# Miniprotein binders against a7ua95r516to809: the designs that were tried, part 13

Target 1, 294 residues: a7ua95r516to809
Amino acid sequence: ASLSLLSISDLVPDLQFIFFWMSNAIEILYFIQQKSPAYMQTIELMDDKAGSKESLLSATISANEEAMTILEEVIMYTFQQCVYYITKTLYVVLPGLLDCNPFGTEPSSEQCRRAAGVCVCAVCVMPEAVRRVVSVFQTTSDLLQQYQVHSEIQSQMFAYLFFFTNVSLFNQLIDKGPARGWFQRSRVLQIQASVKILLDWAKGAGHNHLAQKFFAKFCSTVTILASPPQQLSQMSWKALCAEHPSLKPVQLHRILTQYQLMAELGPLPIWQPSSEDEAYIYRTVDLLESFENH

## First folded at step 6 (miniprotein)

Design s05
Fold by ESMFold2-Fast, scan of step 6:
Structure s05 (fold): chain B 294 residues (1-294), chain A 119 residues (1-119)
Amino acid sequence: as target 1 above (294 residues)
Amino acid sequence: SPEELKEKIEELKRALEEAREALEKGDLEEAQRALRELARALFELIRELEKLLEEAEKLGDPELAWEAAELFRELLRLILALIKATYALRKGDLEEAEKALEELEKAIEKLEEKLKELE
């Protein structure tokens, strides 16, 4: 509860500390890698001193192995701590993204229509909830750049953050969506516009490929729910599966069932899953996504 | 220069003492700050020692090669102790942190002695 009151700004000192040590560990690791071959060659060129040469080589190898193990632990630990702090903040702010309306508090709908497109209007009226999520990603990016963290680690960080965001949003939409009215068409369009703001941020930050990969499941879900009944009814089960490969059969079936249950949609066709897929449709353990990578 | 190296060693000693005092008071945040200062001084020392090591690794003098090898070994021990202390403090392992600070002190003393021999 008290953690719910923390903004990403409150965590900056802790994150700076962690990124500092991650950067230091990487730099020390590179120094050891660069100097180790020269040191071993120096030992090999010395005369044997009652086994001293062999002892020095053994000691150097052991010291390098121990240093590498400890540095790897420090890098892994600092990475995990960054993920821990950032995802805790994301977990608190992400539900707001599903409840916000980027299309208006002010200005009027006429001003939005004259803004040369819905997306431009949505960006102009960025909700506080979306701004909080973007702020978490931007602060993370700024700190990674400030401490000159290697690009591979930066990519791993955003891959995980996008993965976490996708899983969190998908699970909340599937689990709580019916009770919150999130499956209503007007709310789905609002969610779609909010998600587009996040994806546009990711593209601008140079993470478009990661965003496309790790948001696929949630984007597929929102795309299906935003589809007009006339368009969706023209697609077969196999066509829907092919167009949304990120969704498991049980997930796709649940989404289509929820779509069908909406009061204002009228009668919808029954989408017939394949006989092979049907065997697994009722396995609820496969419905929600895990935050584990394996 | 050897004079600049001596100055960096004194900076390491001051940062180590700050870390030890913070740890004795149970102030983990202050201990971590002191280790960050120690790391900064160590990186500057590493840069200077890298220049000396390249010169000391000349093949024409077996005694100089031996001294260079010992200096590099002490440098590796100093790096290991710093990382152990940092990791231990973050996990809240006060006993391992104190042991790592003791190893840091010994490594700094040995490094200082080896640098005097190199003069």
Scores: ipSAE 0.012, ipTM 0.282, lowest interface PAE 8.4, mean pLDDT 73

Design s06
Fold by ESMFold2-Fast, scan of step 6:
Structure s06 (fold): chain B 294 residues (1-294), chain A 119 residues (1-119)
Amino acid sequence: as target 1 above (294 residues)
Amino acid sequence: SPEELKEKIEELKRALEEAREALEKGDLEEAQRALRELGRALFELIRELEKLLEEAEKLGDPELALEASELFRELLRLILALIKATYALRKGDLEEAEKALEELEKAIEKLEEKLKELE
């Protein structure tokens, strides 16, 4: 029996187990929260001596608080395990998104042709790499729906998955992009179109607000890099900072430097940070994003 | 009823024994299957305890409500132990799996003791 991660499909039985217990723990939590006040009121209305009431009330409060602590552990543990397995799968498939061409109109697989029969024709032209990423999100959504996991927990799950995806794509583009040609304008346009497919999926799934929030850094990066040279050269450093507040000064400077190099805009720097921003650029320690949620 | 709860506890014990025997033989697939069966029995036990709490509320019996709450606490510990055991087996971490199965056994014993108090 293989313990290696091969695809999201290989994890479905384990994810079903996790979502099953997460859903049950949440249901038990709500049941206890709903019933606890009624039980405490019943104790308060007892005709027994104060000592008997106080002992029973204290025991009930203690039992409820212990149950809440254990439920929080169960929910947190199952949530962390879901995130762990899903993000491990995402990590494997995400780099492919930076190398695919969504402008190709050829259906390349039977899966694509079958999808076109069920959905609109545009789905048929989805690159395999983008389909793999969408499949991870769709499978997660399907399982959350199947086990009736509370909508707030579902939102938190997708918030983290979008956060992880954003950080992974941004870090790969910044760290490996120059060597792999990902900063070439034509490649950036392909990346932008692929990201749009992910954002469109998120909108259709009811997570548009989360996607807008958590993909902001990568979307800003791609938007800048996809800009025509004529348009981008007209924007001041301050205007770019204002339009892209998700980017740190050092990140914006690195992106613009790569854009200038790839667009062959000459040796003179076009975008100069202000004296204040220059200090921030030199004091910023991390160019790449951390996977810890900020 | 107490008879139904005792039957569920025996089912949990049986599944745990199967998981332990499979782990000793190095059969991780069989151990995982046994833990899935343990989980199914545990789910049924949760539903029975929820009914007990609802009955306690209708009767206005705070002592029965407290007993039911204490049973839920032990049940939740068992759920957590089951989840930990399942992931230890998936990772192939035999020592962590052995430790988790021991925690499962202790949780089942504590739940059984609490059920005796209900009688």
Scores: ipSAE 0.036, ipTM 0.459, lowest interface PAE 5.4, mean pLDDT 75

Design s07
Fold by ESMFold2-Fast, scan of step 6:
Order: sequence, then structure tokens, then C-alpha cells
Structure s07 (fold): chain B 294 residues (1-294), chain A 119 residues (1-119)
Amino acid sequence: as target 1 above (294 residues)
Amino acid sequence: SPEELKEKIEELKRALEEAREALEKGDLEEAQRALRELTRALFELIRELEKLLEEAEKLGDPELALEAMELFRELLRLILALIKATYALRKGDLEEAEKALEELEKAIEKLEEKLKELE
């Protein structure tokens, strides 16, 4: 579906319908799983009359397996549709996260001006761009809670949403970052602070392990770009590869090249790719991440 | 109750016909309303089939349990087709929506036939 507006308010009605059916399908699935053993035992305890017991058992197993298969299809379809609508909304709001200043305060914040601790209040105020991203995740969490969707499915959904967010942010930073000035040190520090807010939300929501796993590539990228020249110039290619295993050789090379340009370091022979990695450095197809790789 | 299940199936047929007529006229709002009616009727059927399974367990009747499971299977096919039709309408894909309504019609026919077969 192509939405005319991709706002959080537009997402809620679509997600409510999807979560309604996902929740119902999961409840039916659990109901069937709980009843199936009792029926099988009842048949097992029956006196066998001219082979009727075996026929009834076989038919019951078949009907149960077919019902389970259809329920799994419903759950999978609704899960895919949830992911589709959420990621479509995320894709629109994520670029703003790379372009905002979290060290600033929203203009004319009444709450901040009236607070006794003005500096503390200003620090706690989230930029609108970051708030939009957090709101998508929070709305998803709220609806999963409202419809009592099982925790395992909640974890799978956030795993994919974090995967998508990581890939989207990484691809935008690598592909468009140089032209947008995002590799400048001041901008990288702003990006790092914005990502910290997002990761802190994930930790508070109980998804710290998923966030650490699925944001590894983007976090490695930002960490390298935020490193002081003195520290980074002392690290060999091998040391950087070992410390950032989530990055492919071509990706690491591109990041270091951009860091070199933005930091005005000139040519740095110490960041020489290994002979084993050199063949991959010029493979443009491996530079950007695929949304289909999981 | 078999009589109550028959009444629910007739409600599904009426809602499906309303949805089909609305799509033929290009009335997306009316089609969406009809699909919400189908959703309501399907949820009521789910409750009735769950009651049959609960009753089968209380009575220790494995044949009644099998009959209820077979009806559940057909009902779940209706649910999947309805979900697909709903999304097709939301995306403005009239062709996919009409295809999904054809699948709904086939599923309703199979459910009705299964109910008659199990009497």
C-alpha cells in the first residue's frame, strides 16, 4: 500500500488491524496445541473395533496438521504486513536522524524554560527527528502489548526492525554521507548522540541484546568516524578489521577513506588492506547492505 | 450448534455478495465496510468452533473433535483470503481484491459442503 502521508498517526490504523488478526491467530494456535494431546490420548485409550481407532487417529492428526499449517501462514502473512508498514514509515523518518542536532533544544520549549534545572531539562529534550523514530518503535511496542502478542513474536519483530534500521542508516551514511557533510567530525558526534538515544530506548524496552546484535555495523561505522586522529592513526588495517568484524573490507576501506578526507590527514599508508581483502575492495556490489540479507 | 453455524455461513454469503457488488461499482468504501462485516462473522464462527472443541473434550468424543477441527481448517482458509482482500483494497488494488473475493467464495462453499457432510 502507498500511503499519501507516512506519519505515525497513519501507521496506527493499519497496525491495529494486522495485530488484531495476528493475536487471534496465535490464540487459536495455542488453543489447538493444548487440545491436541488430549484427543490423541482419548483415541489411544479406546477399544479397537475393526480398525476404526487407527482411521480416526490418522484423520485427527491430518486435520490438526493442516489447521496448524494454515494458522502459521496467517501469522507469517500478518507478520510480513506489520514489517512492511512499519519499515515503510521508518524509511521516511530515518534520514532525519542523520541530519539533526541532539545537543540542541527544540525552539521555544515551554517545559525547558519553566524547569528549575534548565540545563537538565534541555538535555532531556529529544530532537523531533529522533522522536519520530522512537515514536515508531514505541507505537509498535504499545500495540504489541495492547493485543497481547506473544513475547517471542515481539522479539522477532524488533530484531527485524533493528536490522532494517541498521541497514537503512548505514546505507544512507555510506552512499550520501560525503555529499551531505555527514562525515565531518561535528556531524558524526551529533549522529553518535542521536543513535545513543535510540539504543537507550531499546535498552529501556527490554531489547538491549537485539539492539547490540543488529546495530553492530552502523555503530562500528560511527565509532570509527568519531575516533580521534591520534588514536585511529595508530591502528593497523588488521587491528581495525579485528575490532569491527561486522564491516566488510570494502565498507571499512570506504569509511577510512572518508575519515581521511574529512580529518584532512592526507594519504595514510598505515591503513593498507591485506592482500587477501584487496580483491573485495573494488566490488561496488558489496558496498551497500541488502534489506533481504538477514 | 449446527443451526447456529448455518446462520453464520449465510451471514458470510450476504457480506461477500455486498463486497462483490461494491467492487463491481468501484465503491471502495462500501467494499471495505462489507469486509469488516465478513471479519465480524468469521470471528463469531471461530468462537462457535472453539465451543465445539471444548464440548468434545468434556464429552470425551474424538469424532466430534475431528469434525470441529475439519471445520476450523476451512474457516482458517476464509480468514487468510479475507486478510488478503482487505490489504488489496487498502492498497487500491481492485484486481487482487476481486481475486481474493473469488477465493473467499470458494472457501465458503467448501465450509458449507463440509458442514453438510459432517451432519
Scores: ipSAE 0.168, ipTM 0.619, lowest interface PAE 3.8, mean pLDDT 76

Design s08
Fold by ESMFold2-Fast, scan of step 6:
Structure s08 (fold): chain B 294 residues (1-294), chain A 119 residues (1-119)
Amino acid sequence: as target 1 above (294 residues)
Amino acid sequence: SPEELKEKIEELKRALEEAREALEKGDLEEAQRALRELNRALFELIRELEKLLEEAEKLGDPELALEALELFRELLRLILALIKATYALRKGDLEEAEKALEELEKAIEKLEEKLKELE
């Protein structure tokens, strides 16, 4: 609900505090890395003070290494705290993405008419559930920009957020999909459209490569489920595995089995794994993804 | 200057005491406010130590540079302790928060002792 959007807003002061220290720690880290060689060279080039020079150099190296270690701990800790709070918020809003309709839902005439006509109405076409997810990503991006957090850290942050989103959506779809009717073609197309909005946001934000990498499993799943029966019937098990390398054999088999049931293809098509893959298919522990596997 | 550094350290001590007293009363909002005040004073201390390190370099005094770097190291430990204390309070884990405040106190004491060595 809209309460999920209020939750991310309530976390902004805490996130600002974390990003503030993350940014400062990174800046200090680079300052020390750049200055360290000059300090050591200065000591080395100093007049020989017989022993005092060696002690000073050793102490300086030690102090520098300890400072670097602490800064790395600060950066790591602040990164982990950001991920914790942002993913906790995402966990609440992500299930709605699988149960919304971007095609049939028109914007509220009352809401959009008062705001600004066609431009606002176009924005309102985005389902509220999708907007809540995008708001979490956008708020994160805005804060990283506000505190000028180094681009490599920004990339790591979105890599993890996309990884988390992919795992959450994939696990929800595979585990709960049959009971919720999410494997029906019309529902799969709705899911595909909703996910495209997230991927389009990521592309606009400069994270297209990360989105393509970390959403691969969920996108492959949706692509298979949305495929025409004629196309899939022409492909061998080996060809399907090659086209969807992000899916484990047990996951691909599950998806194809569900597709066969929904598409009403009749008696068994010739989607049979190799003997080794067949043995692996029976390892049910690999069906769902782990949040620790990245 | 040494006077400015001492002033900032006193601000850290006051904020820590306020946080400790608030935590003992179970007032998480007041404890969090006190840690925000400590955060502000800590940020200002970073800038003062950066200035000290730059001045040591300009003076060509490698012993002063080492002393400044050691103060900086202690300040960084204090930052880590502050971040941990802040999130312990957020989680409502009073035991973890109390432990984190003890680490903050020790870090402030070490920073003060190190600054005293520079006198």
Scores: ipSAE 0.472, ipTM 0.784, lowest interface PAE 1.7, mean pLDDT 78

Design s09
Fold by ESMFold2-Fast, scan of step 6:
Structure s09 (fold): chain B 294 residues (1-294), chain A 119 residues (1-119)
Amino acid sequence: as target 1 above (294 residues)
Amino acid sequence: SPEELKEKIEELKRALEEAREALEKGDLEEAQRALRELSYALFELIRELEKLLEEAEKLGDPELALEAGELFRELLRLILALIKATYALRKGDLEEAEKALEELEKAIEKLEEKLKELE
C-alpha cells in the first residue's frame, strides 16, 4: 500500500467512485420508499383467496426491510470512506493555516495608504495554506452537488468535516502554540483573519449554521487571544466561562495563562482566579479534545 | 427486457473475472480499475430492474413486482460486496478482497438463476 501523502486533486477519482455509489444507494432507497406504499395498497385492494393476499403483503414488507438494511450499510461504508480520505487530507494542510499571513508575505506600514482622498488599507488575500483547506471543502461540495447527494447527507458530512477541523486546529494551537509563537497577538490576528476566510466560505456554501456550531471552540479561543487585555481583566471567571461555554475550565485557564505571558503588559492587572475558581479548574483534567464525541 | 438483463449479467461476469485475474497477479491498481468497471455494469443493471418495478406497478401485477424485487435485493447484495472489496483493496488486504469477490461471484450466480426462473 502507498504511504505517500495525497492532495485533494489526487483523491478526486476515488472520491467520484465513492460519491457515485453513495448517490445511487440513496436514489435506490428513495425509489423503494416511494414505490412501497402504492404496491402495498394494490395488494390490500386485492380480492383474493384466504392466505394469498396476506402472504404477498408479508413478503413485500420483509423485502423492503431487507433492502433498506443493505442500502443503509452501503451508505454507511461510502460515507465513512469519504470522511476517512478527506480528513486525512485536511490533517496534512491544517497546520499551515496557523502559520500563514493573509495580510501579505512581506508586511510593512505602507500597506495602509491614502489614495484620492480615500483611505486604502491592506487588502486581505487568500494565502496558499488557506486556499488548500478551502479547496478540500470546495471539492467535497462540488462532488456532492455533481452526484446530487441528498441535502441531509451533505449536512452530515460538513458537520463532521467542520468538527474535525475545529478539533485539529484547537489541539494544534493549544499543544504547539506556545513553542511556535502562535499565542502572540500579531500571529493571533493573522489566524483570526485566516479562520474568517474559512467561515466566509462556509457561509457562501450554505453551511453557516454548521460552521457556527462546530467551530465554536476554536473561535472562542481565537477571540480570547485577540481580545484587548483591559477587556479580559474586567471580567470575572464566572463571566468568562459563561461567555465561552464551548471551552472546558482547564482549557480556558490554559488560554488565559498563556495570554498573560504574551500580552506584553506592564503594570496592568491581568485575570487572576480565586481559590474557589482554582478548585473548579482542577475538576477538569483533559486539556486536548477527542475526535470522538461521547 | 430479459435479453438486456442477460447481457448486463454477462458484463458483470467479465468484469469479475478481470478483477480476479488482477488480484491473482497482485496488481492492486488494475484490480481497482476492474472493480470500477464492475460498478458501471451494476449501475446499468439497477436501471433495468427499476424499469421492471415501474412496469409491474403500472400493470398492477404484484407477483411480477415481488419477482423483480427479489432480483433487486440480490443486486443490492452485489453492491455491498463490491464496496467491501474496494475498501479491502485500498487497505491492501488481499484476503478480504478475495472473500468479497467470492461473495460477488455467488451473488451473480444467484441473480442469474432468478432471471432464468423469470425466463
Scores: ipSAE 0.034, ipTM 0.494, lowest interface PAE 6.1, mean pLDDT 74

Design s10
Fold by ESMFold2-Fast, scan of step 6:
Structure s10 (fold): chain B 294 residues (1-294), chain A 119 residues (1-119)
Amino acid sequence: as target 1 above (294 residues)
Amino acid sequence: SPEELKEKIEELKRALEEAREALEKGDLEEAQRALRELSWALFELIRELEKLLEEAEKLGDPELALEAAELWRELLRLILALIKATYALRKGDLEEAEKALEELEKAIEKLEEKLKELE
């Protein structure tokens, strides 16, 4: 059971089953909605005592509401199970992205070549750690398309997966980054390049708006950490807060503290929080993001 | 047709019994196979029910709307129970799997009762 959670490909048969029933549930919804006007009209045309017609109408509405409640439970349960297994797989592969060097040894042009001289290049040059993350998103997208799952549900799925990825990466960077050396400038630039590959995939898949919304916190963090010292040292606390509204004061303060340490800038008064924010920046309970606060 | 619906219900009952027997023997792969067969029979039942309801619509029976809603309610309960049973088996939670199979059995019985009332 735990071993199967290490690979998205191991979950494909299970995900196929769940998307199959999610799709069927939506088709049932469409069937019920298509038939409702005709059914209601037949009741309305009933020539009988008012009480009989009203009782039948009331009973029909009640039964349909109960059916809709169960249908919503089917969709919600299948959605939650998909999210559970997909995010467990993401959790295992995401730390690799923070340790990934996308500027490492690239396959030669010859190594990228396929029979007949065709080269997929984008796949050939993608770092293995990034490829593992992208494969989870791509497999999910492929299955949603194969089973013709409604676009609204597809959007909700990727919204949650991007939200989970953002929270996971942000929390790992903030909590474990100092000990792991992830705040070193060379590592930050590698992380930035890896994140760009994920964002480019999302844009290509038609999810640019969701990616921009749900990766905002981690993107802001990486953008600050990758900024040149001469540029960032000119910006005040208020200016940084304004440019990075996705970051809480305590989060921004922690990021700037790590930046000062890594860039050997020494203390900068311009980066001190206002007196109004001082108490808030010391509340450690606001430092890490919660998966429950989506 | 009513006979095809009855045959699909018997297929559901048979697949459930196969799943239960496999679970008692500790054969999770066979139990999961049986649930896949149950899933396919349920899919065929849904298609046949849709055809039956479309034909019944031509009769102009004002009671049809209520009967259809009640059938969809029971059928959706069965679908939910099937999905829960499948994932209990996938995660290897034998206690939860047994409970889910019991829920599935009750859902099949309830659907059968509703289909007989439609005769």
Scores: ipSAE 0.668, ipTM 0.890, lowest interface PAE 0.6, mean pLDDT 81

Design s11
Fold by ESMFold2-Fast, scan of step 6:
Structure s11 (fold): chain B 294 residues (1-294), chain A 119 residues (1-119)
Amino acid sequence: as target 1 above (294 residues)
Amino acid sequence: SPEELKEKIEELKRALEEAREALEKGDLEEAQRALRELSHALFELIRELEKLLEEAEKLGDPELALEAAELYRELLRLILALIKATYALRKGDLEEAEKALEELEKAIEKLEEKLKELE
């Protein structure tokens, strides 16, 4: 009931606490990893006249291994907490992305470029729904940098956030899209423009490779829906699958079926699976994507 | 210094008691505030302990190296207990939060014992 009130700004104090401990835990991990060999060497250099050297060595190894195990659990818990709070916020704001019009109020001066058939102006006003999603990513990036979280952990965080965003957007579009008119060509072009803003943010933030990898499924879906009917009708099923390897056969078939049903004025796509293609399409049962990362 | 370490341990104990009292009253917001204060005191303690561990390394004492490793183990148990307590409070799981505060208390006591051994 209170989900619409959640913003990334409301979570900043909680995220600061979690990132603070994540950063400290990682630094302690590095300290132990770097200092442990030096301590072991100190023990190795001592005289073993009383036969205590081996006992002291094994005790030190044991203590360090236990410390490392606890430390890994600390890092795991803080990472899971961050992911939980950030993805919960994303889940609330992401549906707005599918419903917004990124072509809203135009600037008084026109300076535009075209990307994938969409006109984007350099000074176009960012829709609030898109801005809220970007704010989640930007605030996360700012906090990771403020608390000096290692770059590898930062990459893992954004990999997960992009994965979650992709799965969430894909599932929303497939599950609710037809009923909400999101498969209409005009809406698809608006969605494509909104997604481009997110991808442009990711590129600017240094996460272009992660964004390209983890947004592949949703980008393929939007690309298909934005494609001219003539292009799709000329492709074989095998060619369609090869062009969109991120989509499962049953997912691709569902998208194409909805595309045919939602076609505006013009020739309907003429695409029929062969008997062999039909068997291949229907061997997969699961339509929606899981949020499980394994 | 030993005085600074003792003072930081006392700050941890005070923050824990505030969290325990808040939880007993069902005031989750106040309990979370107390845990944040405990986090600040713990961070300052970590900085003091890092200085002691650098001195231990400089002295080249193998028994002191073991004591340092054991101290770090207890420090990490304290950090883990704090994080678990914070998470339990966020979820509103009073039973789990109470268990986490008990583990936090035990961790503080064990850390204090190890610090007395280290000098």
Scores: ipSAE 0.116, ipTM 0.565, lowest interface PAE 4.3, mean pLDDT 74

Design s12
Fold by ESMFold2-Fast, scan of step 6:
Structure s12 (fold): chain B 294 residues (1-294), chain A 119 residues (1-119)
Amino acid sequence: as target 1 above (294 residues)
Amino acid sequence: SPEELKEKIEELKRALEEAREALEKGDLEEAQRALRELSMALFELIRELEKLLEEAEKLGDPELALEAAELLRELLRLILALIKATYALRKGDLEEAEKALEELEKAIEKLEEKLKELE
């Protein structure tokens, strides 16, 4: 598939339409929630026999409940469409993060600041592959702000996008990393630097807490791979788990095993889980097996 | 007012007819433009309905409040149909788009029926 076919710029008119109606649906939902008590009070104040009041009250409650149900469906449908198109675009550009080099002869932030204004040079600090990912997030942020989508929905959107990005990058690194040479120290440091640029964008956009939470797993993985083998071999299993709480013990064990194999490390202490960690690994495997069989 | 609502309904019908005509000619760009126009007319209709709901509250008229709530429900169904039609056109599924436009037409007719009940 062509990158141009999935460009975020090509989706802007459709995304504008979807965000417009998402925003309107949310506003209408709040309007109904605010006004419903007043209508109920008006009915209760009627000088009428119980049967007539009860019928009117029942009909009004029914109409409002149906309206709220439809609004929730509109919000869910528009949210799902936005997520679908945005993540489809992200999926195409994310692998570039694992293969790009943020070091080299390309203009650095400092070089740009000296040659031109810092504001203009913000674009120059990023490798093209990183810029493509940031562009998707920035366009999403701009559209959410343009249509004044409620901050809670904005937070949910970026939580999902960061979660998707984290899982996508983690899976690609684990599945393709050995064959692509991504486990080599020089490559891992490049990946770490590229991710740092992405996290810095998130911080600047006001999503620091979400980025810290949802990128923790991938960041821990890269940190481990960037660590010298000698330092890792001196740590106990408990200490390794304590430094990387975002990784399940089974995930950490698999990463360390692959790192040892791919880095062609000499004799190293076997990273053995404690009795508690062994029990946890067993429980985690059982849960994963349950999900795989469902 | 009921007359302003009637004018908005006529805008919806014109936009839908333009979308249908564009789809008949295979002009997806024009069909998408017509649906965006319909979207704007719907937005204005929502504004008029909100004014009606505020008036119902000021008058303390529970029957009018119920009529407004039922009208809002039909308007929201029309919005959902519009969003689905826009998605179908974007996918390039002409058969699905045609069915979506038919559902949108039915929703407009139902909304118009509810508005006439206010008379």
Scores: ipSAE 0.364, ipTM 0.724, lowest interface PAE 2.4, mean pLDDT 76

Design s13
Fold by ESMFold2-Fast, scan of step 6:
Structure s13 (fold): chain B 294 residues (1-294), chain A 119 residues (1-119)
Amino acid sequence: as target 1 above (294 residues)
Amino acid sequence: SPEELKEKIEELKRALEEAREALEKGDLEEAQRALRELSRALYELIRELEKLLEEAEKLGDPELALEAAELMRELLRLILALIKATYALRKGDLEEAEKALEELEKAIEKLEEKLKELE
């Protein structure tokens, strides 16, 4: 029978095994890369019969190439399995981030008032929904450090996890947001505060650059939605496109349309797409983000 | 070194047999424990092989260097087979787990064959 995992803690034994062998494979790969030239030089320096020397050289090259291919398969396989298990857990916990209130686990007028209009991460208690997401990232980071996985692989891991999180949150907000009321300004401010907690975690973990890069689309989305009507209505379509280059024209148009509806703005549209962009706002295939990223 | 390699190979064989016996009983927890023991023995074998590669470099022996490279290739195939077997057991797919353990057994046999060539 298939076993259903409830939390990141349930994954720790699996991840420990995977990271252990990923780390070992990387170490062995470097060992072979460093030692292979010395062996080749030894063979080449032999004053032996040409046929015998060439045979040994050819066989050694073949064996080393096959070994490196196997190691690359091990590293790729273990990396993909880590990503699979971690993202499967993230997929379950991420929607909760869009429904939680970081201004207090239990609504508190004192906490909400003190957090209003300022950076909320320093003054807000972490909601359980946000804690679950942070726990996945923190456990991953701890295990990568424990098994001394190469820093480049660690960066690639968090690049993908942030990419996955960004796509999941963006698609959830765009697809289900209207029905769930997530475009209401009060809900957007809660979402923005929750995302800020994730970004602050990433900064503390040394992944600020990756977080800025891979969360750009969702961050742009919540920034626009959290903007006061007075500020947003003063910006032209071109100014918004320039400020939010991560958003495609169809995505920006959908976000602004939802903003106008939820803010109960007048019937006249505030934002006019450029003639160049008008054709692209009807490309529904570009609305939702793909999980395919190379 | 050769005696240590033989001892590690025997540890791998014993751990594999324990995993197969546990799987036949339907004891996935015991099968996973046996694979963890196999993983440990494999890690120790890697350390011994690294010493052998260092010795080959010191001696400047091209035949020994080739044999060590081929042994490393087979050891790496064994690592890949172990990882696949561990995931098959985790999924609870007994048929896939049996196939993975059979591939693991073949990898151990090939590794042992290469080790005999090195002697």
Scores: ipSAE 0.443, ipTM 0.771, lowest interface PAE 1.8, mean pLDDT 79

